# Miniprotein binders against Protein EXORDIUM-like 6 (EXL6): the designs that were tried, part 3

Target 1, 305 residues: Protein EXORDIUM-like 6 (EXL6), of Arabidopsis thaliana (Mouse-ear cress) (q9m8t8)
Amino acid sequence: REPPSQIPNGTLDLSLLWYGQFTPTQKERVHDFIESLNFDAKEGLDPKVSAWWKVVESYQERFEVKDIYRQKKSNRTVAPRIKVKVVRSYVDEKMKYGKELTMGNGEKLVETAIGNMSKVVPVVLLSAQVRAHGVGFCDGTCQHNALAKIKGQKEPRRYIMVSNPEVECPGECAWPFHTADKGPRGMTYQPASGEVGADALVIQLATGLADLATNPDLTKSLFKSETTPYNDDVKKNHESSSMYIVDPATKCTRVFGSGAFPGFTGRIRVDPITGGAFNSHGINHLKFLIPSIWDPKTKSCWTPM

## First folded at step 8 (miniprotein)

Design x4
Fold by ESMFold2, fold request of step 11:
Structure x4 (fold): chain B 305 residues (1-305), chain A 98 residues (1-98)
Amino acid sequence: as target 1 above (305 residues)
Amino acid sequence: SPEELKLEELKEEIYFLEIMIKYLEELVREAEELGDPELIKFAERALEFLEKLIKELEEALKELKGTGDPEVEEAKEKLEELKKRIEELRKKLEELKE
C-alpha cells in the first residue's frame, strides 16, 4: 500500500465566489484575514494570526496526527509552510439562483467557483440576504467543509461554503457577536471590524480553512494524489473513534480562549477604543477573533490565548 | 518599546475583565430576580475565572512596573476598582447560594 503524502511546501489556492451583496468592510475583512495568515512579522502584539496558522501547518509533521491518518513519518522538525492565496474571485451580486438556495443551486455555485481551474479550493461566500437553510446552514452548521460532485469530473471536489449569518441565524452562527439561540444565554461582544457579519464570516472561513488544511486525505486529492479511504470512509476505519481528529477547528466550536465553557468564550481581549473583541493580531494592526483548534496530543482545544 | 506593547496587551485584557464584570453584575441581578439555579451556576464558573484572571493581571502589571509611567499607575488603579467589584459580586453570589 502506498503511504499517504503530506502537504508539500507551496500554496493553498482559493477561488472565491461572492454570492449576493457584501459591504466593503466584509470584503476587506475576509481578504485581510487571508493575508494575515501569510504575514510572519516578529514585531507587534501577540498573539498573531500567523502563529495560529503555524499551529494548523504543524499538523503536517505531528506524529499523533500522522499515526491517526496512517501517514509516513518525516525526519523534518519544522512543518512546511502553507501560503494561502486568492487566485480568482467571482462576483454574483444579482444572485442568479435567488435568495433561497437549494442543494442543487449550492452545488452549481461551487462549480462556478471552480470554473476551469483544476487545483483550487472553491470558497463560496453567501451574503446576509441569502437564505442558506436549504443547503444545510442554521441547523447545527455554520460553515461547510465538504465534498461536491462536479459535472464532468470523476472525483468529488472539496469546498468551503460560509454564510454571513447576520440575518438568517445570528443566534446560532454569529456568537459571540450575537446572543446564542441554544444553551446558556452567554456573554456577547462587539465585533472588532464594527460589523457582525464581517467578523462572523472570518470565524467561519478560519474554521473551514483550518479543517481543510489539517485533513491530509483531502489535501492529497487537491494537490497531487487520489482520494484515500480516510477521506471518504472515516466511519469504516474508526475502530477507536475517540482517537480520530477530523475537523479539529469545528471540534472546538465556540471556544475562543483558555477557560471557555458553554456561554463563555474563554480568555480574550477587548479593544478599549472600539469595544471590539479579539484574540489575535493580523496585518495593518488589525484584530481578529478566530477559532481554537483541537490538539490530539493534549486532547483539548489549543486556544490563541 | 517592549514594555509599551506589554502595557497595551494588559489594557486590552483589563477592558475584557471590565466587560465581564459588567455582564456578571447584571447576571447576578437576574439570577436573584428569577431564582434561576442555572444562572447562579454560570455566574459561579465565570466569577471563579475572573478571580484567577485578575490575580494574573495584577502580577503582570506589577512586573511591568515601568519607569514611573502614569499609564501603568492608571491601569493599577483600574484593576483595584475592578477587584473591589469582583469582591462585591462574590459576596452577592454567596448570599444567593446560602
Scores: ipSAE 0.770, ipTM 0.907, lowest interface PAE 0.7, mean pLDDT 82
Fold by ESMFold2, fold request of step 11:
Structure x4 (fold): chain B 305 residues (1-305), chain A 98 residues (1-98)
Amino acid sequence: as target 1 above (305 residues)
Amino acid sequence: SPEELKLEELKEEIYFLEIMIKYLEELVREAEELGDPELIKFAERALEFLEKLIKELEEALKELKGTGDPEVEEAKEKLEELKKRIEELRKKLEELKE
């Protein structure tokens, strides 16, 4: 039977769990960024957040899953549009499990974000007051795109977890809005929102969304093999026959524009009015700094500018 | 209009260039005081980037139409000021590398 000639359009329905105390700016910034992903006004300044998201969407046509959709003689498949929408928000300002999270109660937060919904992607946002070392943050990791076991379910559930890094590990996870803790300390800039934590949360959420959207769960059933990122011998991870790229936005950590090198963001812009650094435009004339995305064809980071 | 949008984008990039230059001026001063070769290497790499960027911005600004637009002329004047600062940074950095 003839397979679809186009990768189907889809929706990423997000269920947000705000764990701990967040400022109104932090909440607004995250929601505005999410809304900007599918905001395609032809007027206005470039580069756009939506153009960045279209690059993420194009990964579906660049990987082996697109070969199934391209069995007809056509040079290209049409990349899907992926609508990102917040369908529910939970707020736990009192922090049911305290400020010191463990892997176990981290999974309970994911379970809470899922609730009774079978089709959502849970997104757990940890406030600056939370010490998230127990769930793996601030030791080389600034966001999680992972699977969690959910009580009463056979299949694990995919989730995104981000932590506001402005207190616990700003030098690792809030650069360039804070001095880097490793490598050249380099340049720093002001956050366009006025809050280090708000703009750092956007960087981490953007990274998690890009990593999630470029690696759908269905990919494993359609390809021969995948790269194994958890192998102790990292060099042997390169023997995969599939171009399944694990976490391409995470692979470009601290690259925000062309010409980046350790301590330097690459080519970005600074708003003359607010002093804020950014590399993309969203809704309501808002400006965001968002990550680059690894492109295996060029063996380099695709940059917003 | 397309030209008004392009000018606004250029002003954002020109301001980025100015911020980079200010940072690099302080970094080079620090490198001179400390004699730190890692700071000198960072400064050289950053300055090379700025020298390329300012040429691109000069060319983009020349392609804007509308002689007499005060914002376009203001941007051109700013870019010439920044160009002189980049040239001074290059001279100072070459002295430190000796």
Scores: ipSAE 0.759, ipTM 0.903, lowest interface PAE 0.8, mean pLDDT 81
Fold by OpenDDE base, fold request of step 11:
Structure x4 (fold): chain B 305 residues (1-305), chain A 98 residues (1-98)
Amino acid sequence: as target 1 above (305 residues)
Amino acid sequence: SPEELKLEELKEEIYFLEIMIKYLEELVREAEELGDPELIKFAERALEFLEKLIKELEEALKELKGTGDPEVEEAKEKLEELKKRIEELRKKLEELKE
């Protein structure tokens, strides 16, 4: 059977664990952002969150060189889409493992997020009241994607963990909605949502999602259809393995627009009414400030603006 | 209309420009008071960015067919004001470098 000429779209089924107390705005903002990733409305204001996600999706081109070539009979290289959906949402307001997390407890949270679902990507969100230093946060980052060994599973599972930094380390992870602890004192802006924690959380989540979605290990899992021979021969296409980096969003931390430099976000927009800073539009014309991502084609941090 | 949307986008960018200019004005004052060369360098870099941005915004406004649209004219007037402020910042910054 002729392999289907179309690269199948991938899906990221997210299982969310809300650890601690979150405001309605924080929860809504996260959900709205996730829904915005695949919202490809032709109409509306530019730039769009979905355009940013297309750059994330473009990382899949590294694996599909042969299939892209087959579609090149039409000049349009269509990168496979990555559909992102929330399939589960679990809230632990009581914080079963306490406010101070250890690495061991972190793993248990991942297990909780997975539950009995074998194909989900667990996303653990830590509220502002959680002390996340024990899991490696507030040391230059408030998010990570990593592998966790899950009890009863032979293979480790990739997960995203993000923290709301608004209390524990706003100066590290809430810029530009809070003054930075290090570097030049740059301009600070209002969050578009009206809550620093909500918008900061979205930045962390966006970073984590982009890094996870561009990870080669995940890509293999997302697009492995019985029918698409993932030619593991990644070796032969001389496009220097160096072009596609790991954690491309993390690499471009604190770059939000063109012309960015330490202490300056780059070109962004500010709502004249609310004072909220943003660089992209999502569903229902919602305004978001999202991080840049390393573009392997241009070898630079790509920004919506 | 597409033009209305574009104007809205431009207004948001103009406002960004305005708040950045205000910030730089304060920063330059601080730099003058402290004599901090690093602040001066930062201000210079930021100002260069704003000078480029304002030109782009001016061009974008010119492309809007709305000659006579009060909102477009208001935006143009605002940009002219901001341009003057940028020029003044440049002058002041040059004086600090001497």
Scores: ipSAE 0.695, ipTM 0.881, lowest interface PAE 0.7, mean pLDDT 89
Fold by OpenDDE base, fold request of step 11:
Structure x4 (fold): chain B 305 residues (1-305), chain A 98 residues (1-98)
Amino acid sequence: as target 1 above (305 residues)
Amino acid sequence: SPEELKLEELKEEIYFLEIMIKYLEELVREAEELGDPELIKFAERALEFLEKLIKELEEALKELKGTGDPEVEEAKEKLEELKKRIEELRKKLEELKE
């Protein structure tokens, strides 16, 4: 079969592992956020979470169809859409590996999240009661996307791990819903959901998802199939010359709106009724505060507002 | 209506502005008391941002067709109040730089 003249839309199937105890609000908030990524309503309040996700999707523009599919006749660059779906949700309230995680245990959690599914992105969510220092959290970050070696698999699997920082390190990862440990005593705001842990968790998840979805490996994972051949050589050539950076959301940590600087979020909105801070709208007009993304074209952090 | 939605958005931004002004007022007082140059610099940067924001919000309110809408008028009045507070902050900050 001839490869398509354009890159087809991809699907990011998420397998969630909830490690520890989560509140209903936290779980709902995460699900609502994920559903908001592809909610392209024409009508409603702006900015939208889906617009933010479109910026993430735009990173695929770095790939040319001709390079990806070895097409000789097409010089057109196409950015596919990335549909995000939760295909599995597993809860471990008992915390099989304890409250203190090691790197080794972290890998086991990833394995658990994958289960028997070969084409999923495992997302490991750590509750507030989990001590995540052992997996590298609370040292400037509370999320990461990485590669894990899974037993029985030849290729490492990319995963997202996020932590609710509300107990362990709120001053590092829960700003602006908590006073920051470092820098100016900036203004703090109420979370739109009413729970610091829920909104902080969403920030971490959003960061992790954006960083993962902009990773060059995404093309391989999402678009490589028997029917859509993928040129593996493209990966080597684009990494060195690409204006596109790795982990663009992490690069823009603590930037939530235009004009941001250390201790100041930038331009955001505050609900006058709830006091909740937000910069985007999701499904059912839900309000979210989401991170900015590095825009390689402008060499600055793209902000929702 | 689209206009109602826009007004709602503007109200949310106005409230943000109000919160930030209140914060800066406290910060400037602290800076005055402590004589901390870093606080002064921070306040200056924040104030510059707010001065730009308020202008944008003023323009946005003017573009709303609903001249005579009580809610729009209320928003305008609020913005005028906040503008005065920003001007006062600017004055105070300039005094601290001398």
Scores: ipSAE 0.694, ipTM 0.882, lowest interface PAE 0.7, mean pLDDT 89

Design x4
Fold by OpenDDE base, look of step 8:
Structure x4 (fold): chain B 305 residues (1-305), chain A 98 residues (1-98)
Amino acid sequence: as target 1 above (305 residues)
Amino acid sequence: SPEELKLEELKEEIYFLEIMIKYLEELVREAEELGDPELIKFAERALEFLEKLIKELEEALKELKGTGDPEVEEAKEKLEELKKRIEELRKKLEELKE
């Protein structure tokens, strides 16, 4: 079959559940960040959030998409795009399951985020008021993508859960906007948004989204169409290629720029007016600090700067 | 203009450099007081990074066509100041290793 002239784009439809009380800044920052992922402005300041997302998209190359989607005209292999959209936003300010979450309650939150929508990626955001130890946070991480068994569904659903660490474990998950609890105290900076919780939350969300979007299981679901010759047999052999790792953003945790080492972010920028630290630009020239992503080709963390 | 944008980017990086230098100055003082070898090692690694960065920024400023632009000149002056501070840090760290 002739390769399609255009690579079909994948779409991640996000259903957000805001569990607890969030500030307007926190909500806006998350929405702005998500919108920035596919904002490919030709003009403006570099580096861009969208460039970071292109690295995430490049992980699709592991499936030899290059051979399938050779653009006839340019002999360029272009990785398919992953469009990210918020299709639902639900707020639970009352915290139906309380402040202290258990694993069981966590699953219920995922169910709530899914609702009646079969093709959404649930994203559960936990406010600073939530104690998330019960779901595995504040023990080395404040985000994860995982599979949850959903009542009434035969197959588990992949979800992202992130926590605002500003109260529960800022020294663990809010660096570099808070002093680190372990290792060198490290450099600390002001958040670009002016709110530690907002920028910390974005780091967690960015990590979770990148890890989810690079997951082979999700990729298969996103690009498996009747028209896309997805040879399942060939994929099994390539998944064994030691080159691509699971959770590439998590692998590069606390790396924000080139030259990073424990206690040091690496090369980033600081706004001289606000004092805010950032390494990328989003919509409307908004400044973000986003995590690095493991590049399997270079075997190093790719950084925006 | 593209040049103006580049200058703004450089200013942001220069400010980052300044913040990092200030932090290292504090760390070196602490290391001197406490005699903590781990702090010294950290400072050395950070200093190496700074020395590389400042060179890159100096080169970037030289490439800007706006010779005579007051803002460019100000940035150059700032880098020269920061370079001196880095040299002083290097000297202090060497003394602490002895």
Scores: ipSAE 0.747, ipTM 0.902, lowest interface PAE 0.5, mean pLDDT 89
Fold by OpenDDE base, fold request of step 11:
Structure x4 (fold): chain B 305 residues (1-305), chain A 98 residues (1-98)
Amino acid sequence: as target 1 above (305 residues)
Amino acid sequence: SPEELKLEELKEEIYFLEIMIKYLEELVREAEELGDPELIKFAERALEFLEKLIKELEEALKELKGTGDPEVEEAKEKLEELKKRIEELRKKLEELKE
């Protein structure tokens, strides 16, 4: 069979570790959000979470077709789709490693999330009961997109770790559903789900996921196969287009709509019934507030609105 | 219908606008009382945004084919109300800058 002329779609298999106690709403919102990433409904309200994810997917265009063995014959770079699936959801309500996390314990959480699955992206969600200062939270970050060295594995594994936005720097991590700690006294909004902790968690998760999915290292996981070796010699030089930055969602932090400025989200919508703020629609017309991401095409923070 | 969906979207934006206006009204009052230049500056920037937004929403409503739709008319009326409030805010803010 002739190798496909196009880069095959990639899949991000997420393994979720819920470390501590989470509300049903938190769990539901996370799952619903993830499912919304690839939900390309023709019909429905705009803007869509999936449109946001398409921008994330567009980062794959930075790679030349020639860099992928399967596309050596193609003169056009077509960005592959990135399908995101939760393949595991593990809840540790007992918090096996305690409430106070250290760097060492953090690594163990990542290991736990990975389990025996070699290709999964571990996502560690920390509950309100967890003190996450020991792993570097409340230092300007609400989520970690990082590499962990896992025992027994030669290559480090990229993971997402999210602290609880209600207890860990809520003025930063739960904005705009919580009053900002710094800057002008901006308006605060109600979460669409009714729970600050749920919607804020989604914001952080979305940030981490976007940053992870746009990371060049992910290309190895997405496109490397036994049958189609990824050319590791991708000269960093072609990444030289200043357009493709690292951590594009983090770069566009606190921008939720057009016209955003410190203390103001930008153009968003508010459900007149629930009072919930949102800027996108997911599955079943669920309303989400998701972060902006640096769009390499426009060289600006892209917002759904 | 697509138009109905669009109207729903617009209603959500109108509501956002309303909430923001209400917030700014409070903020401007506070700024007046405290004489805080930073609050005034913030209010100005926010107001500029809202002024732009309301124009866009007005235009969007005009593009809806449903001339005579009670819901559309209601939305238009709401926008007119909000427009007046924005104008009042602008006036107050200008007074605070003098």
Scores: ipSAE 0.686, ipTM 0.876, lowest interface PAE 0.7, mean pLDDT 89
Fold by ESMFold2, look of step 9:
Structure x4 (fold): chain B 305 residues (1-305), chain A 98 residues (1-98)
Amino acid sequence: as target 1 above (305 residues)
Amino acid sequence: SPEELKLEELKEEIYFLEIMIKYLEELVREAEELGDPELIKFAERALEFLEKLIKELEEALKELKGTGDPEVEEAKEKLEELKKRIEELRKKLEELKE
């Protein structure tokens, strides 16, 4: 119905909450990935993380063209840039609300990530020590891009919640860095950072950021819903209009390159020195494996390679 | 230089190809022992992908200037080795489908 709105002010201001214990590699990897989204150099190896982000940015132009058959012309001829900034990074290594998440303490984590900032996107990162089945992780879901009702606020807040899956559900949420629990026998690879948890976090965060950036308005989406977010219900719904529609990156789960099929990532690369698998390049010559993005016009996944 | 960057990208893709071939060789051995038609179908899809990829990499290597470059020659030798392994996999897989 409504075309997706632009990101307010053309930026995504992220407030990160690191809940539990993370290695320096895990923290650095996430920060380096975020910085790589904004880095658009002509030099160096392709494909680039920033080129992937430009595909995400292009969604508004595509939907404007899609809507021209309703005989309204948009003035948007070039998609606006979306700059991603970390404006707060808070660490709770002692896990104030415990290791076992429920809907109740999950909402408290979102509130903590918001803090006193009314114009941020809260991002909750859960360490490997956290048992997150109680909020729906590892039961068909590896990241949350959802709405939460925050006490004292009239509008629900968009949030991203990701988990390091290497202990709780590596076979569901850390593929291709771990053998899959279900489906066809899958090929596995080594993480480019050297840590399964670090590279799995990047995959999940990239998924959440892409899904959020394509539908940033709290009251509007590609297929609007007036009910609670999917993950607040703790249950998967395949056909309910009261649930949020699966976002473009989530729709391409486990697709990392052209020619993908169940159990196979598609076309990617492997670093001959480190043995790490990747499909994109970021800052400082770093290499990342990032997800594909559903293109509703082609009804297929756009892949980095 | 542009040529050095292109060669580096090709070496990363050649190494990906090598990893896939190694995995597929193990998978085909398992399919042979178990007689599992699902493993055979997976192997067929993967092998078709590899056959397409190796042709693309061969063409890309031929277009590199600097025939005397030892890294280019090394990459060509590696790719020829991998091509033979792919051909052996195709032969074995066709025998299993019979």
Scores: ipSAE 0.767, ipTM 0.904, lowest interface PAE 0.7, mean pLDDT 79
Fold by ESMFold2, fold request of step 11:
Structure x4 (fold): chain B 305 residues (1-305), chain A 98 residues (1-98)
Amino acid sequence: as target 1 above (305 residues)
Amino acid sequence: SPEELKLEELKEEIYFLEIMIKYLEELVREAEELGDPELIKFAERALEFLEKLIKELEEALKELKGTGDPEVEEAKEKLEELKKRIEELRKKLEELKE
């Protein structure tokens, strides 16, 4: 029996690389979201960001994920907690590797975020100045949860890379804070932070963290289900459920609340003072819009509301 | 207090409902002008959601009604206004469906 991976070890240590120029709001929003994951205040408004994170933590016990983490022996009656910490932040405003993301400079960004730290998850945040379309961003997603080959190491390292999509593809990755590029006439809302890029970064980061935490290795064998996040009729001719579900937050892209359908977020809230849309509460009474998480038991997206 | 927190959550839900109603009122006008069946279908799904949501909000507000709080009374009056707008939207949408 192998010992638990980093996630069952109780911490998820993040090393952030801020690549390019970010506003103070963008930086604060991301840090506040991360702090909110483990902020279990008994008081305050529901739903909580920490309750959403508890759903992610529950994957260690409730689904096929338990077998992949090799935690068949547990003295715990509840899922292990995953404490998320930022242990390093590095800022590269000069953009040493340029504004065009390639596979090659992407790996160098991951290497930079790792530095000499052997037990961190590198998180590369790409500013709006960076063009990442050529390496798979803006094609249904603006986050990558993947493995990178690191110079001097034989084994690849896991990383998260997210982009601020407000310039390159706001209609793909910043909905509902920007009109969608595709689908039926959609409803849009104001970002709770006041900045489209800041709240879009939180959506992308939340997606990447949830997908990473439920699948520390990039394998396709985690779940045995094949459905869509919407109830649509096109899937009637495809009945196989033998394919495993991976990336359960990515599976629920653009679903933010119960009752969602193409062009509609589902049930959310709007702050009457700021006009900002949200579905969860974090530290300091801050309000966040965060993605839903695929639940293989119900074959649907678990929604914050 | 727990009751103050629930009232604040309710006010945020009521505002969401109002924004949805305003959007749907515009969508139904556009569907009428264009005769677009996809807009009519979207409007029907959205209106069904609104009808369900307002009933849930009325029930939640009813739990708070016994306090005599003026803020609770304001929320009740807002929901009654929104309920009438939803009923008008339903009537207009049924005319479009033929």
Scores: ipSAE 0.757, ipTM 0.899, lowest interface PAE 0.8, mean pLDDT 80

